# Ledger of designs, part 23: VHH binders against o26223

Target 1, 191 residues: o26223
Amino acid sequence: MKLLWTSQHIKVTVHIDGKVSKMDVLEAIKTRRSIRKYQDREVPEELIDKILDAAMCGPSAVDERPWHFIVVRNREMLEKIPEVHPYGAMVKDAPVAIIVCCDSSLEKIPGFWVQDCSIASQNILLAAHSLGLGAVWTGVYPLEDRVEGIRRLFSIPEHVIPFSVIPLGYPAENPGTRDLFDPDRIHLEKW

## First folded at step 18 (VHH)

Design XB1
Fold by OpenDDE, fold request of step 23:
Parts: sequence; structure tokens; C-alpha cells
Structure XB1 (fold): chain B 191 residues (1-191), chain A 124 residues (1-124)
Amino acid sequence: as target 1 above (191 residues)
Amino acid sequence: QVQLQESGGGLVQPGGSLRLSCAASGFKFSRYWMSWVRQAPGEGREWVSSISWKGTYTYYADSVKGRFTIARDNVKNTLYLLMDSLKSDDTAVYYCAKHIYTSKPKTQDEFDYWGQGTQVTVSS
């Protein structure tokens, strides 16, 4: 019995008008793409608040919740981020960026903060997408030059580790969807 | 050094029109939102209009909506304010202002540079 997976093209009708069409969670996950081009449109504070709320809803090791968020709307600062982040060129074109950081003093178990901040970062991406925004995860940690560059630029204390820079904005590109399912990566019961 | 220079102000009769210009220099003009702000005699500063860095999005105070048009030429590093159907209440010094943030301004503190202003007088 060949289960014909009919690829139902879920037409993500991004209604441009003010009605945030609620994407279901699977749709958001499957249709999310890295967006690196943005409109010169402001992102309302309400949307950023929703995104940050989502960012804080992820699990963390022993509920340590080590994450901090720097919301950057200052145009001069956005323009400077690419100077310390070679792969962050798109940040200067975004109306806002979120820098995800870890406060090491909040760690209960060493090393899990990377997972915690990763979950927070991914939730930012998914929430942004579900709200009709585009975003991209630009990695900072564990590259020392990027970590130090962002730290200096934003006067981040030594016990706080910048983890990711996530520019956000209304998308000015549509990369389409990708099928990333690979059955060869699935092993049943044993390798 | 950042410089903003307004021009185009003058005396006009009610119902008349004026075109203000703001010449910008000393910064990447095309990368910043810009606004017009006015100050009438004896009154505080009033936000008039804002424009996004590419010029795609414009915002207006209710008092000028439908009468004023903000525009920009990023090649010429110039901000414009087209003022139609002028009223006596539009009499003020008009300032161009550079945004700190990539958004519509909420307060006067969101501007880091101002021009010297140009006088607009609407009188019969």
C-alpha cells in the first residue's frame, strides 16, 4: 500500500492586511525559511513582544532559563553589527534585531545553556514567521571573534555570552519551501 | 558632521501651497527615517510627518493628513514636505529631523539631529 503523500501545497496566504493569519505549529515549522531581505517597514512593538514571549516559552535545563534578549532598533547600531559579524550583512537592512544572550550566572547545569538559547532562538524564528515576519539565525557563539565583537559593541558583561543575532522584518523575498525530510537519517531501534 | 538645512518657507495666504526642502549631509541619508516637526509661536514642538528610509512608508499627524505630503530623494539627500491647503494654524517654524530608530517616532527624544528650521507664515 503506497501511501501517496499528496503534497498538499498549503498556500500560506500571507494576508497582507492587519489580520495575522494564525499558522498552526506544523505549518510554521515546515514553511519557515531564512529571510535576509526586508522591507523598509517598521515592525510594531506588539509583534516584538509576542516574539519575545514565545522565546521565553521554551524548555531549559532544570528550568534555568538563562536567556537574555537585546532588542536593537537603533539604526546606527544595526549598521555596525556587520562590522563584527561577517555573515551578518543583512542585519543592517532589518528594522530590528534581537540578540540572544546567556547569563552564565543563571546556569544550574554547565553546558546546557547552548541548548536553551538555541530553543529560544528557534522560537523567535517560528514566532516571527507565524506573524508574517522574516528572520534569520546568524550564529555568534561559539566563534570567539563574533562573541567578542558583539560583546564590545553592546557593552555586554563578561558573564553574559552573546549567542545569536536575529534580524527581523517584513520579508522582501520569498525563498519558497524546502523538503528536508530524509528517510536515510531515520534508524529503527538500532543503527 | 551631520547637517540638516531647511528651505522653502515663507509667507502664504490661506489655501495656498508651499514646498519645503531639507538638504542632508554628513551621514548616510538613505539609511535613516526622517521627519518634519513644527513649532508654532508659544507652543511646543509638534510632530508633522515621517518617512521610511526608502520612502515607501509615510506617516502624518491628523492635523495635516490629506493636505501635506512627505517625500524624499535619496540620490539628492533631500527631504521634502509638500504643503497644500495651508491654514493659519499651520504657521510655525518647520524642522527636519533625523531618526535614531527605524520606526515612526513616539517622542521628540527619538531624533538625534535637527535643522535650523524654516519659517512658514499663513496669513491673509
Scores: ipSAE 0.865, ipTM 0.934, lowest interface PAE 0.5, mean pLDDT 92
Fold by OpenDDE, fold request of step 20:
Structure XB1 (fold): chain B 191 residues (1-191), chain A 124 residues (1-124)
Amino acid sequence: as target 1 above (191 residues)
Amino acid sequence: QVQLQESGGGLVQPGGSLRLSCAASGFKFSRYWMSWVRQAPGEGREWVSSISWKGTYTYYADSVKGRFTIARDNVKNTLYLLMDSLKSDDTAVYYCAKHIYTSKPKTQDEFDYWGQGTQVTVSS
């Protein structure tokens, strides 16, 4: 019995009417794409708050919650980020960026902060998408030049490690959805 | 050095129209939100209108909504304010202001540069 996975093109009809239709979590995960083009539209603070709330809802090692967030709307700063982040060119075109950081002083178990901040970053992406925004994860850690560049740019103290820069905005592109399911990556009980 | 220079102000009768211009230099004009802010005699500064860096989104104070139109020409580095159906209460010095942030301004401290202003007087 060949399970014909009919690729139902979930037409995410973004009803442009002010009611952000809530998508379910699986839909958010499956339909999320990296968005690197943005409208010249502001992102309301309320949406950022919701995104940050979501960012803080992820698990962390021993509930250490080491994350901090810098919300950047300063246009000059947004324009400067690509100078220290070679793959962050799209940041300058976003109306806002969130810098996810780790406060190392909050770590209870060394090394898990990367996972914690990754979860937070992913939650930002998913939340943004669910709210009709586009975002992309631009990695900062563990690249020393990027870490130091962002640190200097935002006067981040030494014990705080910039982890990711996530530009956000209303999307000006629609890259479509991808089917990333790969059964060859699934092993049953043993490799 | 950032420079903003307003022009187009003057004396006009109630119901009249004016077009203000703001010439911008010393920064990447097309990358910044811009606003008009006015100050009437004896009053504080009042936000009038804002425009996104590409000009796609515009915002207006309730007092001028439907009468004023903000626009920009990023090739000419110029901000405009078209003022129709002018009222006596529109009498003020009008300032062009550069945004710090990529959003509609909430407070007056969200502007880092101002022009010298242009006087608009609406009188019979």
Scores: ipSAE 0.864, ipTM 0.933, lowest interface PAE 0.5, mean pLDDT 93
Fold by OpenDDE, look of step 18:
Formats: C-alpha cells, structure tokens, sequence
Structure XB1 (fold): chain B 191 residues (1-191), chain A 124 residues (1-124)
C-alpha cells in the first residue's frame, strides 16, 4: 500500500474573524517550513502575544527561563537588521520580527541558555506556523559580529546576549512539504 | 531630510470629489506604511485612512468608508486620497503621515513625519 502522501495543502484558512483553526502539534512540526517571503499584511498583536506565550512555555535548565524577547515592528529598525545580519535579508520584508535574547544573569547553569533559547525559538516558529504565519530562524549567536551588531542596533546590555532573529508575517510563498525522516539516524540500544 | 507635501485640496460642493496627493522624499517611500489624518476646525486630529507599504492592504475610518480611497504609487513616491461624495463634515486640513511601524496606527504617536497639510472645504 503506497501511502500516497498527498501534499495536503494545509489551507490554513485564517478566518478574518480571528479564529485561527487549531493545528495539531505533529502537523505543525511536520509541515513547518522556513518562510522568507511575506505579505505586506499586519500581524495582529494578539497573534504575537500567543506566539510569545508559546515561546515561554518550553522547558529550561533548572527552570532558569533566561529568555527575553524584543518585538520589532519599527520599519526603520527592520530595515537595518540585514546590515548587521547578512543572512537576515528577509527581515526587512517582514512586518515584525522577534529577537530572542538570553539574560545571562538569569542563567543558573552555564551553557544551557543556548538550549533554552533554542527551545523558545523553535516554539516561536511552531506557534507562528500553527497560527497561519510564516517565520524563519536566523541565527545570531554564536557569531560574534552578528551578536555585536544586533546588540548595538537595539542597545542590548552586555549581560544580555542576542540569540536569534525571527521575522514573521503572513506567508507569500509555499515551499511545500518535505520528509526529513532518516532511519539511518536511528540506533537501537547501541550505535 | 524627510519631506511630505500635500496638494489637491480646495473648495468643493457637497457631493463633489477631490483627489489629494502627497509627494514624499528623503526616505524609502515604498518601504513604509502611510496614512491620511485630518483636523477639522476646533477639533482634534482624526485618522482617515492607512495603506500598507505595497498598497495591498487599506484601512478606513468609519466616517469615510465607502467614500474615500487611499492609494499609492511607489514609483512616483506619491500617496493619494480619492475623496468622493464629500460632505460638510469632511471639511478639514488633511495631512499625509509616515508610519513608524508596519501596522495600522493606534495613536498619533505612531507617525514620525507629517506634511504641512492641505485644506479641504466642503460648502455649498
């Protein structure tokens, strides 16, 4: 039985009436793609709030929750981000971006903040997708030039480390679905 | 330097039409949301209409909905307001305003630059 994976065009019918149909978590994970083209459509604050709520729901080492979020809607600032982030060209075309940061003063165990902020960033991507938005993870840390560039641009204190820049918007592209399952990466009991 | 210059205002009879223009310079016009805001004599500023940076999305105050059309030409760096079925209550100075944010404005503080305005008078 050839499981014809019909490319179910998940028509995320964003009903204008703000009721975003709830996407199943596995569906969200499997169908999420990096989106780098956006409509010139405003992202409602309510959706950003939901995304940020999701971002804060992830686990963190010893529950340190070191993350901070800068929500950027200032168009001038969005336009400047690519100047310090060479792979962030799409940010200037997004109506909003979230910068995920770590407050090092909140870190309880050294080094786990990267995992914490990664979890937060991934949750942002999944939440955005589930809400009918497109997003992409643009890495800032650990590249020093990007870290310092974002720090200067947003006047981020020295004890706070910018980790990722995530532009968000209603998607203006459909990259399709991909299957990334690789059974060769699975080892049973031993390598 | 950012400059916004409104034109097209004038005296018109009730039921008449006007087209306002706003010439923009000194910034990447096509990258910013733009709005029209008006101020009637003795009244505060009233948001009239907004348009997204690509012009795909437009917003209108209830008072002008169905009568006014906001448009833009990003090649000419010009914002327009087509005003049909004008009423006496539409009498105001109309300002072109540049958005700070990539969203419909909530307050007057969300604009960083304004034109000098153009007078629209609707009178019989």
Amino acid sequence: as target 1 above (191 residues)
Amino acid sequence: QVQLQESGGGLVQPGGSLRLSCAASGFKFSRYWMSWVRQAPGEGREWVSSISWKGTYTYYADSVKGRFTIARDNVKNTLYLLMDSLKSDDTAVYYCAKHIYTSKPKTQDEFDYWGQGTQVTVSS
Scores: ipSAE 0.862, ipTM 0.931, lowest interface PAE 0.5, mean pLDDT 92
Fold by ESMFold2, fold request of step 20:
Structure XB1 (fold): chain B 191 residues (1-191), chain A 124 residues (1-124)
Amino acid sequence: as target 1 above (191 residues)
Amino acid sequence: QVQLQESGGGLVQPGGSLRLSCAASGFKFSRYWMSWVRQAPGEGREWVSSISWKGTYTYYADSVKGRFTIARDNVKNTLYLLMDSLKSDDTAVYYCAKHIYTSKPKTQDEFDYWGQGTQVTVSS
């Protein structure tokens, strides 16, 4: 493992082939890619704990923190997700999936839970990447057939809304870095 | 209906070798971790070895490391245990077990189906 410490930066660690490299936060954001092919390698519980800790560090409207997470390691359940989630076919190939949910009873400002759970979902992706894992966000909400299917499959109560399903595992692909900066999307002072 | 059928057991001399097979049916074999578990006379069940669903990762109890090899054939839906350098302490009924989860087992409650077992006896 290669560990780099600086007094001016906090490094986010990235695992490469069993070796640990620290990654700057901006580098992590720029290099994270959606990963849909996974090794059949076990993802340790400790890494899932770190990912969910990061998910809960996200800001939320009026600090409402409406999120709940279902960790799925049951192979039979992973195999069933694509039956109710057509674009979630890669979930059956992952060793683990995290379902991000909103508990509407925790909502303090109507409708902002979508932003809250989106922030938690993105933090999951970044944390997984920093730990040498690959992940992809597959949308559930607002597609009602997917919401209803996932709710039934995991016995989620009606006041809890499944928002996203995030399969993750050690990557079995490397799609490379993209350069997506588009200065035409930047407007100074006005449109 | 899930079925696991072990075979290949028998009587062998110390230092000998055996190949156990487990024929699997009634489920998508290639999607599940699989294990071998053994039970010696008068003893509880002892985890022996596990293999990931593609076969890439294998795990062994300390008592068998370096002597046993777990393998799988996902085309033939068969799990194997290649046993070398057998010792009298390896005498047991060997069971094939199907995992519920995508991980090494922590307890026997992490298996939902078991075979009937095949007897391995190591004696002079």
Scores: ipSAE 0.648, ipTM 0.863, lowest interface PAE 1.7, mean pLDDT 90
Fold by ESMFold2, last read:
Structure XB1 (fold): chain B 191 residues (1-191), chain A 124 residues (1-124)
Amino acid sequence: as target 1 above (191 residues)
Amino acid sequence: QVQLQESGGGLVQPGGSLRLSCAASGFKFSRYWMSWVRQAPGEGREWVSSISWKGTYTYYADSVKGRFTIARDNVKNTLYLLMDSLKSDDTAVYYCAKHIYTSKPKTQDEFDYWGQGTQVTVSS
């Protein structure tokens, strides 16, 4: 296993039941659901590596790539997140969480970091889903109380902005798929 | 104020059985992975077994697989080690250890609290 905070680089291919498991990208997008209940099963570091690799493949404004990621496996810290993030209650039940942050010193065009970090966050959700994990995006930015609470809890410096907290793990629920296509949201040529 | 109190050690003959218990207090026991670790005199600490916070997943060192069973009771905040087919090599002080992280341990530094230990002696 590769530890993202170490200098060691280890690449591992994940095999399931002796088969290489692949999910069509449209299927992944259409079947991904927010998962808020998790097994007490360890999430291997190699899967977190794959998820963060996918997160960093997202486009960004002027290729600024302003994102940083904090991987949280410390149980005490996972238990504390709901104290400063009241709608993140399910984080205490997860084996791991990823905090998506913006390093404002990497901004090349002001204000587009929100779109950049949103893209990275969605890629985390899709990659987790394709690997058999469940995840949910819990919003931090732009709610100042949540931003400051998470910054304090994880010692995040002032020039770094916590954007989202994404708990993940092997799912302990299956909410099923939804049919959300609405033709009335499509406008041809003009509003 | 985290406290871990092991009990159930003793003297047994080879092939015998023992049940170790670890009473936990001062933390939310059901939220943490727990382990048993042992140490013989003059030797380093050896990881024995770990259990996930709900008890669904259990892990064992090769030296004890098939002979030892780790279990937990999250209502009574108690960790157990059921030891069967004991051998002289199992002679050690057995410690209950609390994990920092949500995973199998890689090093001893991944435990933040240890019990006082309970002596297990296997002798003919």
Scores: ipSAE 0.643, ipTM 0.867, lowest interface PAE 1.8, mean pLDDT 90
Fold by OpenDDE, last read:
Structure XB1 (fold): chain B 191 residues (1-191), chain A 124 residues (1-124)
Amino acid sequence: as target 1 above (191 residues)
Amino acid sequence: QVQLQESGGGLVQPGGSLRLSCAASGFKFSRYWMSWVRQAPGEGREWVSSISWKGTYTYYADSVKGRFTIARDNVKNTLYLLMDSLKSDDTAVYYCAKHIYTSKPKTQDEFDYWGQGTQVTVSS
């Protein structure tokens, strides 16, 4: 029985009607792409709130929840981020960016904050996508120059570590979907 | 130095039309949202209209919706306000204002630079 996986092109008919059709979690994960081009459209605060709520719903080591978030809408600051983040050029074109940070004083087990902030960052990306926004994870940690650049730019205390910068906006590109499934990366019981 | 200079104001009869201009300099005009704000005699400042940095999105106060049109020319670094069907209640000093944020303004504190204003008087 050849399971004909008919690639149903789920035409995400973004019905412009106010009802944000709820994207299921698997769809969100599978269809999410890094978006680096944005419309000159504002992102409503309500959507940012929902995204931040989602960002805080992930697990953390021993429930340490070390994450902090800087929401940046100031145009001058957005324009400056690429100066300290060479791969953050798209940030200046976004209407908003979220900087994910770790408060090291909240860390209970050393090193797990990276996982915690990664989970938070990924939740931001998934939530944004589910809400019809585009986003991209621009890595800050562990590159020292980027960490220090972002720290200085936003006057981040020494005990707080900037982890990622995530620009968000309504997408001005559609990179399509990717099939990233690789069965060769799956090992049963042993390597 | 950032400069905003309004022009095009004047005396007009009810039902008339005016075109305001705001010449911008000293900053990357095309990278910022812009707004028109007006102040009538004895009243506070009232937001009139906003436009996105590329000009794709425009917003209007209910009092001017359908009558006023905000536009921009990013090559000329100029903001415009086309005012049609003017009413006596439109009498005010009109200011152009530069946005701090890439969003529709909620308060007057979201502007970092203002022009000197241009007087619009609607009178029979």
Scores: ipSAE 0.865, ipTM 0.933, lowest interface PAE 0.5, mean pLDDT 93

